# Designs tried in a protein design chat: VH-VL binders against q8kdm7. Part 6

Target 1, 259 residues: q8kdm7
Amino acid sequence: EVNYQALVDADVKAFQGFFRKEFPDVKLEDFGNGVYALDEDARKQWKEMEEFPPYELDVEAGKALFNKPFANGKSLASCFPNGGAVRGMYPYFDEKRKEVVTLEMAINECRVANGEKPYAWEKGDIARVSAYIASISRGQKVDVKVKSKAAYDAYMKGKKFFYAKRGQLNMSCSGCHMEYAGRHLRAEIISPALGHTTHFPVFRSKWGEIGTLHRRYAGCSNNIGAKPFAPQSEEYRDLEFFQTVMSNGLKYNGPASRK
Below, E stands for the ipSAE of ESMFold2; O stands for the ipSAE of OpenDDE; V2 stands for 0.75 times the mean of E and O plus 0.25 times the DockQ between their complexes.

## First folded at step 6 (VH-VL)

Design p14 (framework fv_ogalvibart)
Fold by ESMFold2-Fast, scan of step 6:
Structure p14 (fold): chain C 259 residues (1-259), chain A 119 residues (1-119), chain B 107 residues (1-107)
Amino acid sequence: as target 1 above (259 residues)
Amino acid sequence: QVQLVESGGGVVQPGRSLRLSCAASGFTFSRYGMHWVRQAPGKGLEWVAVISYDGSNKYYADSVTGRFTISRDNSKNTLYLQMNSLRAEDTAVYYCAKSEWLQYSFDYWGQGTLVTVSS
Amino acid sequence: DIQMTQSPSTLSASVGDRVTITCRASQSISSWLAWFQQKPGKAPKLLIYKASSLESGVPSRFSGSGSGTEFTLTISSLQPDDFATYYCQQYDSYPWTFGQGTKVEIK
């Protein structure tokens, strides 16, 4: 009947084509570096910072948490195959549950299923475990499939969110991260939307700590005068699903440092 | 309705200081970058300075760098320009202007306040 | 710095005339150009942003065109309220810069 994957693939080609046309000197894979793909001075500072990255201690703490026994003798390592190198499996649409499952959602579901309390969202231990999983998954190909009508409906909700103007400033994710990509906003260079989800979680100087993609979504919503949704809400999970699909063919390259 | 009202202009001697204020209303002041633009009598417009929505980033025209300081108080919805070491060429009407990110450039302007630097 | 040059510096026109003002940037600014109208003793008013987008509340007789380095403001049928000075302004990169202005005066 309807080939949903073909519709999605056409969207991916158009979305990536926009950035290839606007930034013809930037390789597709380099968009995962965000503003560092576009600005030489920022890129030099970033490369120096990556030799002694501020998130290194968070990765080590995340590794310890990943292997720490639960009260029942199991651990997070019991829930994730391939030694935890699973970033490339997330996010995905769960056909039985009819919802998008993110890495952070899966981490907390593993904890709860084994009698442990869930981690708080956005920062702290959830971000540290996510950072560890991302670090050992670095280089895995982004290949998010949208095969069913239900998955396509979730994809379309995320797409609508991304293109909709919101908040007091009447801004959209696409307005900021496509139309104004590479421009100065509040004296900072706006990152391109392509590759945006692939480098999370991030250590941001402004946060002074590591934080998740959904923390960034909430921060961006506040910055445009829009009320943020809760972390791991359907809205933000669908948005993450859409944005990650747009990065199909790029490689996961988290965690990362950002200003 | 967006409204910007400048105050603090007047006649000052060269080498002296003056502080301009711009009171904002009708929009969420803390979400927008704000600028100062000046116009010498009978002359064109000259951009002077910008401050980010949270006050963390600032940029100045070379002609005023080291002498002028832009600042804001988001709790009072007020923008400021501290002008030190004033020169005759600083004589101008000073406008407060709002920008909506980069989309509109200067979508709203105040009515201006005249600064006259007389020797 | 990006230099903005307007042509002409002054023009005389009658009500009903089609008026064209040009603006040239010393380097490409894509579409990051705005046009402002200023009447004597008043603050400038935004007419056009992003080279060709009409600001809300501005009469449809005003239009903008161009990209890169060459830009034009057109008033299709000049009205009495349109006798003013017009400025182009680039907001591609800091410092933001204005053209010298074009005075449209009564013939």
Scores: ipSAE 0.000, ipTM 0.397, lowest interface PAE 16.4, mean pLDDT 82

Design p15 (framework fv_ogalvibart)
Fold by ESMFold2-Fast, scan of step 6:
Structure p15 (fold): chain C 259 residues (1-259), chain A 119 residues (1-119), chain B 107 residues (1-107)
Amino acid sequence: as target 1 above (259 residues)
Amino acid sequence: QVQLVESGGGVVQPGRSLRLSCAASGFTFSRYGMHWVRQAPGKGLEWVAVISYDGSNKYYADSVTGRFTISRDNSKNTLYLQMNSLRAEDTAVYYCAKGHWLQYSFDYWGQGTLVTVSS
Amino acid sequence: DIQMTQSPSTLSASVGDRVTITCRASQSISDWLAWFQQKPGKAPKLLIYRASSLESGVPSRFSGSGSGTEFTLTISSLQPDDFATYYCQQYDSYPWTFGQGTKVEIK
């Protein structure tokens, strides 16, 4: 009998080991802070932004949406336990449906199940609700399990996506966010892949608003000259699943501000 | 440094009203939720009320619902608690507390102001 | 409302002792629990947030553990400055509620 969790645990150890070797002065738990873990000046700028976080209004709007009654008298709160402190439950592999379920997918499924229209993906209300849930879940441990063959297959699809060279520039996620992590490209520092998914959704200066992880995936795809997949496609859900598993042992720390 | 200074406490007769104030300094007041917590003499802590950073959301303990009103003036960095229909059981030291509820519940507290409801 | 129950109500201890205080929630609060220290005539001081995270400036002899409905505050080697009343507090849902307090006093 194949122990899939043991195979995944070995991958996690190797992945995190890469970053421990490249950045020996950075504590493992600090990689969730992205470039702020790698650079003192960037960390000082981040602390300044956190004193006046641009996402604060989005968090409050998300809280209002989370508690707003549906036409049937229920609300998003009826779908999520612990008053919505459920970021640590997502993403997960649903054994019955044989697919990865993300937080945003679960939010829209709750709405549809109760007779409401789904939110548009990537930004707006879906990002605000996600930001609220992330904010009240801050500090929950990343502990994504991969025990079944079906879950392992999804994990492997995400892993293959992460390491595959794509687009006109023939680049992979691993090439950028492992090999070039910490390097300066023009005015930006390339973020490490470890901890990549733990701080979403993010307010990015370039967007001028809060946005989801899958919006970021689409933007990264465009930057390397590859056609992006649709938000919440199987490809992007599997990618999120893989990357979040790689961060097992870190803590969720979203929402966040980024450049 | 962060400071919270309560005022407005005193001796008041049952059925009367009293307004407490909390002057905040050393942080950006308009960015944080604010709370009132009270402690009756020789007893434990009791959460009273909260107001969101912009004043749009408020919640109250059942014991004070309908009698107390929390409010704030962000231009003056001041938090208020309007206490109506006071009862002997409202006798307590009232603390102003700074919320950081997305990370921790209360990170800073004022020194408190004593409210005594007696004839 | 979520009821918070602390045990014991009073604890007698000597300097150097390991002190353990427990807190139970009437329903699951995940890790939305804080521990506060209060000295006579003073406002409470935050020690632990999110059940196990040590507040900056708090000595490492203080630690918190637990999740769901059962939580523990431990002082590994009691110092004279630690004789005080300790409160747990849930901030999972409103109304926020405190335990009744545990007074740590000199044996």
Scores: ipSAE 0.000, ipTM 0.390, lowest interface PAE 18.1, mean pLDDT 82

Design p16 (framework fv_ogalvibart; at its last look DockQ between E and O 0.29; V2 from the best seeds 0.00; counts 0 for: pae E 14.6 > 2)
Fold by ESMFold2, look of step 9:
Structure p16 (fold): chain C 259 residues (1-259), chain A 119 residues (1-119), chain B 107 residues (1-107)
Amino acid sequence: as target 1 above (259 residues)
Amino acid sequence: QVQLVESGGGVVQPGRSLRLSCAASGFTFSRYGMHWVRQAPGKGLEWVAFISYDGSNKYYADSVTGRFTISRDNSKNTLYLQMNSLRAEDTAVYYCAKGHWLQYSFDYWGQGTLVTVSS
Amino acid sequence: DIQMTQSPSTLSASVGDRVTITCRASQSISSWLAWFQQKPGKAPKLLIYKASSLESGVPSRFSGSGSGTEFTLTISSLQPDDFATYYCQQYDSYPWTFGQGTKVEIK
């Protein structure tokens, strides 16, 4: 039978090899810091801000939400092992459901299964709970498996999405975040795609609040004049799956501050 | 084969205008940013202007800002440079240059068109 | 605006010589530097991109090195076809800028 993991591992090697060649002075593990891995002055300023990060209150609120009793007496804590230190378990391909499951999806599935209303996607309480879980999961390795044809099909849909040119501006994720990585556009340095998913959720200066990866995907789509997909759509879940597989070997390091 | 052919150069008096054209073939023009680069006789290269693949972003050298306008017509595979308020210092061969998709500077150049600004 | 300064402006060399041309940026441009060759009456030709990567079809006697603010182009054994003017160019940020050029002449 086809060894899908071997096909994916070859892609990971090629993808990471591109960035190691383009940025030979950046260690693999540092790509999780985005542009701050590339620019020493920006990194120093960012590190100072991270000592008292703007998401600090969001993490504390997320902890409270994680432990808040549902009407049935259970809480989000009842759905997750390891006291909630589970960022490294997501995303994964669920072979029974034949779909990618993200951390945010699992949070809302826990709530609905216990008779609670789901959180709204993209920002607010979903991002606060995600931030808490990420904060207690820092250092867990990215090690996403692709072992079946169904998982490989989801991976390939995410890959196709990542490389496809879209929208009025006819741009792709790869065009900006591989080909233009490390260069200035206007006043901003474009971050490398490697390590993009390891540090979410993020508090962005542009947002003035914490938000999820899929909020960022929608924002990027809007910026190029493409219709964004719904948060937690198959398209965005498969994109997260592909991007996270490409970061295998890095460590989860969220939540983080970004511009 | 990638080809870039500039036209529209000539001799003009200071203060007048010219419009340069660059006809592109051998690649999907609408996917690439395009540049103008000039070279005064016996002198070095000077980057002049950039336009993004869809025309939404434009950048200019300080020496031409406010006087030159870069534009493109993707349906005709043509890049333009409108040069107003020309000065003697604008005398140069003007090259059309294709931006590399991987952003490695300019991968193809035309042979240039001469603009001479003299009284 | 990033200023690019080349040295020397002109050099005289013989076939077989090792030739080194330097380029200095007024601020860090990381590795976003290209080298071009231009022969009289011809358009420039890309030799090196990303400071050290050789463009397809360029002879292996050409090499580039450097990062940040200091860069070099080296021709390990000068050939008759290499007598030309060479330019460095940064493409880190707009406006993109060139060095003033280095003319390599036969001695």
Scores: ipSAE 0.005, ipTM 0.442, lowest interface PAE 14.6, mean pLDDT 88
Fold by OpenDDE, look of step 9:
Structure p16 (fold): chain C 259 residues (1-259), chain A 119 residues (1-119), chain B 107 residues (1-107)
Amino acid sequence: as target 1 above (259 residues)
Amino acid sequence: QVQLVESGGGVVQPGRSLRLSCAASGFTFSRYGMHWVRQAPGKGLEWVAFISYDGSNKYYADSVTGRFTISRDNSKNTLYLQMNSLRAEDTAVYYCAKGHWLQYSFDYWGQGTLVTVSS
Amino acid sequence: DIQMTQSPSTLSASVGDRVTITCRASQSISSWLAWFQQKPGKAPKLLIYKASSLESGVPSRFSGSGSGTEFTLTISSLQPDDFATYYCQQYDSYPWTFGQGTKVEIK
């Protein structure tokens, strides 16, 4: 019988090994801080910003939303264990549904199951709730398991997506975030792929607001001239699944501020 | 040990074409980006072109854009530079260079092949 | 394009001397800078990558420092084998560009 977890663990080792070799002065845990781990000046500014983080109000709003009663008297808090500190539980492969379930999916599924309207994706209340959950989950280790053939298939789809070239520029996620990591593209430092999923949702200065990982995926697609997929599409869920697995062993540190 | 051996250099008239080859050994060729760098006689180094490990991405210096084409055959461990519409200013020793890590700096160079463009 | 400017263009020194070559970038290149050594009639040889990392097999008398726009190559004690031309090269952004070179010659 194939040990799928062993296969995945080997991939993780190779993936993280790549970045450790490319950036020997960066501690493994610091990859979760993106470009701020690579640029001292940027890091300084980031640290100053973190004294009064731009996402602070969103976290507070998210907390309120998390505890806001539904019409039936329940709340999002009713759906999640550990007081809502469940960032580390997502994403996961649901063996019954045969699909990857993200945190944002779970949030809206809880709402819908309780007769509420789902939040819009990518930004707004979904990001605020996600931000609150992330904030109370800080320090949790990334530990996504891939044990079944079905889970492995989803993982491989995400992997394939990550390495596949797309768009007018014929670029892959790896083409930028591995091969071009730490270098400047359009005057912006390209972040290493390692740790990409540990700090979402993020308040981006470019957005002027907080947004989800899938919002960022769509933005990257646009940057390379590729048609973006829908938020929570199978493509993006599998990608998130793969990228999160690649960051196994790191600690969640969201929400965060980014450029 | 890493070895890069350029060939195909020679004397050509302006407007003619020439194709350079670089035979690579001693490393997994298909895993690394490759470059061409040239050096005019008595002058400094000038980056010419890059090709990614799988040949899907290519970059060129402005001075050769539209005239030179970089390519590779990973099954033969060979890098190529097709040079068309050659000019006198293209006269140089042409080096193939191995990418250090993926698309980072060079770590190994060939001994070069001389291309002379003259009437 | 990123312009790389080396100084000096020529440097006369004696064996045992401490030699310093500087390289300036027209814009920040972070640490994506390499130093190469080239002897007459020979291919360039990589000495330093990522501004300060010593390539395998390169003597420890060579060192690199700097970040952003200002970089230096230092030879702590010049040896007879070190008389050559040295080039800095940025690989932050395409097109990759070299400095004009610094010739280290015997005084």
Scores: ipSAE 0.028, ipTM 0.580, lowest interface PAE 4.8, mean pLDDT 93
Fold by ESMFold2-Fast, scan of step 6:
Structure p16 (fold): chain C 259 residues (1-259), chain A 119 residues (1-119), chain B 107 residues (1-107)
Amino acid sequence: as target 1 above (259 residues)
Amino acid sequence: QVQLVESGGGVVQPGRSLRLSCAASGFTFSRYGMHWVRQAPGKGLEWVAFISYDGSNKYYADSVTGRFTISRDNSKNTLYLQMNSLRAEDTAVYYCAKGHWLQYSFDYWGQGTLVTVSS
Amino acid sequence: DIQMTQSPSTLSASVGDRVTITCRASQSISSWLAWFQQKPGKAPKLLIYKASSLESGVPSRFSGSGSGTEFTLTISSLQPDDFATYYCQQYDSYPWTFGQGTKVEIK
């Protein structure tokens, strides 16, 4: 019998150890702040803007949507315990369905189960609801389990995606966000992969609006000349599952502003 | 491993009643909206009815409104369609179908059960 | 109710052909449209959802386009497994409605 959780725990230790070695002055929890953990000037500018965070209205709109009645009188609040403070429960591997379930997937599943249309992916109302849930879940510990062979298979698919070179530029997620973490790419500093999923959804200046993790995955794919997968595809859900496992022990700290 | 198995079809006289059942397995039945879709012999598909995950919301096709009732028993993982005042035009293969969170349409269909309404 | 009209009703084609099926809604349904494939004696199979999103496991030769009232399913290079009946389905408003079907048969 294979202890899959022990194999995963060893991977987490090695992954986090890489970033501890490369950035010895950065506290583990601070990696959730992305480039703001690595660059003092960028962090100063970010904190100055924190007085008027651009996502605050999105959080308020998300709260209104979370409580808005469906045709049957229920709401998103009916599907999520603890008043919606459930960011720490996602993503998870559903043993019966044999697939990774993300927060956005669960939001739309709730809507569809009640006879409502799903939200469009990547931005808009789904990002606002996700932002509200993340906001009230801030500080919940990342603790994603990988206990079964089926869960481990999904984890390994995400791991292979993360390390695979893709697209016309022959780049991988690991090449950019491990090997090149902290380096300058034109006007931007490349974020470390550790803590990458803990701060979503994000308001990116480049987007001019709030967006989901899978929107970022698609954008990164396009940037390296690779065809993006659909939002909430098995590929991107498995990738999110792997990356979130790598952040075990950090705290959820979304929504956030990013360049 | 998701399976939907319909039963209860058969030959029935016009004006009588029949109840179809759909046994669900391989997924958490109580979390999903469910549908009935029918297909008359040699004809196209016709959506019949929807029920929300907990039974609090239902929709019907105009052709069956007031005659058919959709229901579910989450403790038995079973979907039902009570068909009253049956007409010859209700003759069809009846499919149980599962709603998909992503598509908001159907991801799994049963094999169907034939209902023949004849004199 | 929203009426869905498909054309053509029957289409004869050869392996390797580009096949186009059209679906028209009686009122705007935005992108709330799915395409299904059905083979004789079998239940339908989902091919495309939200007008243009390819279902997992469906070959890339299938594609969907359109929004509002006009929609198209395209098979870029017809294969032997593709001879079947295709249905569009709107899920913008209840009651949900299907097109009458398009049978793609071998020439």
Scores: ipSAE 0.036, ipTM 0.591, lowest interface PAE 6.4, mean pLDDT 85
ESMFold2 (binder alone), look of step 9: mean pLDDT 94; pTM 0.943

Design p17 (framework fv_ogalvibart)
Fold by ESMFold2-Fast, scan of step 6:
Structure p17 (fold): chain C 259 residues (1-259), chain A 121 residues (1-121), chain B 107 residues (1-107)
Amino acid sequence: as target 1 above (259 residues)
Amino acid sequence: QVQLVESGGGVVQPGRSLRLSCAASGFTFSRYGMHWVRQAPGKGLEWVAVISYDGSNKYYADSVTGRFTISRDNSKNTLYLQMNSLRAEDTAVYYCAKEPWLDYSGYFDYWGQGTLVTVSS
Amino acid sequence: DIQMTQSPSTLSASVGDRVTITCRASQSISSWLAWFQQKPGKAPKLLIYKASSLESGVPSRFSGSGSGTEFTLTISSLQPDDFATYYCQQYDSYPWTFGQGTKVEIK
């Protein structure tokens, strides 16, 4: 009998150990702050943004959407316990359906199950609802389990995606966000992969609006000259699953402002 | 307790083939990218090839592209370098080297003792 | 390819001396540089990564500094065990490249 959780725990230790070794002066929990953990000038600008956070209106709009009645009298609040403080439950591997379920996937499944249209994936109302849920879940522990062979297979697909070199620039997510963490790419400082998924959704100055993790995945694909996958595709859900497992022990700290 | 032990080196004629092996122990071999680095007698270090943890990605120095093939057998904890169409300039000690973390770190925390390949007529 | 040049190629020193070795990159590599020690007939050993981070188990007399295109390895008080050849390696850009080596020999 293979103990899949033990294999995954060894990977988490090695992954987090890499960042502790490469950046010994950065606290493990601070990696969730991305480039702001690594760069003093970027950190100053970020703290100024956080005094008047550009996502506050999105959080309030998300709260209104979360409680807005569907045509049948139910709401998103009917699908999510604890008033929506559920960020720590996602993503997870659904043993019956044999697939990774993300927070955004669960939001749209709730809407469709109640006769409502799904939200578009990358921005707008899906990001606002996700921002509200993240805001009230701030501080919840990242603790994603990988117990079964099927869950481990999804984890390994995400791991393979993360390390695979892709696109015209022949780059991987690990090449960008581990080997290149703290380096300058086209006048931007590359964020570390540890804590990558814990702060979404994000208001990026470059986007001029709030956006989801899978929007960021598509942007990363474009930056390396690779064709992006669809948001909430199996590839991106498995990638999110792997990256979130690598952050086990950190705390969710979204939504956030980013360059 | 990490150990890398190379074997398969020897004297070989130009144009012939040789296969090197590297036996790994003391770490979970199947989780790490592995490299071959060579050193010609009295010269410096030259990177040769890399293979990802699962064997799906392989990259080679321009000097060996099309002639050398890197591979691994994770069930045997063994790394291989198949060297075809050998030339005099391939004469070197060949080291296998381990990445300190999963895939593409680009530097090496452990090296084997090396195996000498001499290409001569 | 990024070209790495070390200076000096050979250095004669006595036990107790402060030894400084320089490594220059043909273009900026930020801090993505490692230093290795190689003794005659032996494999290289990692000393320093990310320009200034000391590998576990390496004596504190070894230190690295620099960023961009110029890097320095310093041995604060040379010991008999330190007579060896030292190599810098950039890992900013594929393909990875090494300096030509600096031999530290006894006076």
Scores: ipSAE 0.000, ipTM 0.414, lowest interface PAE 15.9, mean pLDDT 82

Design p18 (framework fv_ogalvibart)
Fold by ESMFold2-Fast, scan of step 6:
Structure p18 (fold): chain C 259 residues (1-259), chain A 121 residues (1-121), chain B 107 residues (1-107)
Amino acid sequence: as target 1 above (259 residues)
Amino acid sequence: QVQLVESGGGVVQPGRSLRLSCAASGFTFSRYAMHWVRQAPGKGLEWVAVISYDGSNKYYADSVTGRFTISRDNSKNTLYLQMNSLRAEDTAVYYCAREPLWDYSGYFDYWGQGTLVTVSS
Amino acid sequence: DIQMTQSPSTLSASVGDRVTITCRASQSISNWLAWFQQKPGKAPKLLIYKASSLESGVPSRFSGSGSGTEFTLTISSLQPDDFATYYCQQYDTYPFTFGQGTKVEIK
């Protein structure tokens, strides 16, 4: 039968090889730093921001929310092992449910299962809890497995999304973040796709607040003139799954500051 | 229809300052990076400066670095070029130009008609 | 800075002629090159971007080719409307730089 993991591993090698060929002086581990791996002046400014990161209060608030008792006496800590150091477990393909599960999806499912209202997606408390979990998980290795046909089908849906041209401007994620990585668009340096998902949630100066990966996906869709999908839709979860698989071998390094 | 209209040019003495404006209409100005390009009378084109869509990033030609400042006001759909310590070699028609949202950055799909700046004693 | 050199600086041609203008970069710019047309007293007009991509609304007689350090703009059958000055521009790195221009004039 088909060895799906071997097919995926070949894709990872080709994807990472593209960036190694285009940027031979950048170490694999540094691609998770996005633009800061490619631009020395931007990297210097980013390191200065990270000495006094604007997301510190969000991490503290997220820790408080993680441990805050629900009406039934349980908390988010009841749903996540190891004190919440679980970023490396997400996203994953759930073989029983036949769908990709993201960290934010799991947070809200825990709340609903315990009689609480779900957090709004994209920003606020969901981003703060996600930031806390990411902060205490920093350095966990990206190692997403794709062994079953069902998982491979979800991976391929994400891959199709990533390479498909969309919207009024006829643009794809691959067009921007592979072919044009390191180039300037609207006087911004375009980040490489490799390592794209490993640093979320992010405090973006342009947002003035912390936000999730799916908020960024919606913003990118709007920028190319395409209607965004809902946060935590199958489309965006599969896209996150594909992109995170492409970063196998890198380390999770969120939350992060970005411009 | 996309339109870019420059203003603020004129005759100015060396060492003085002048501010150029570019009024944008017919598109969502706040989504586009904007550039200034100049052309001395009878000469070729010279790139001057760029500003990102939100004003957070700027780059300049070496000949104007430290003397010129590019800025924008997205609420007024207006691009600016503040020119300080003007020199005779800054004499040129100044064009504002729009960078397209799609494909490769750094070329210009729309240009204004230009405004003449003459630096003479 | 990347220096852009065009050849020839001036060429004389007749309607119906095939015209080729060359542009050379002092170092590799991959395919990050655009071509512009400028008529006297007018702003430049985009013809070609990314070395070979024809801008919407530009006649198919215009074509671009090349990569790395050598590029060409070709007009397959010159029309009266094509007598103008042509500029190449690199957008690989800041500062962006233009060639000195090639004037296509009537023979």
Scores: ipSAE 0.006, ipTM 0.490, lowest interface PAE 11.6, mean pLDDT 85

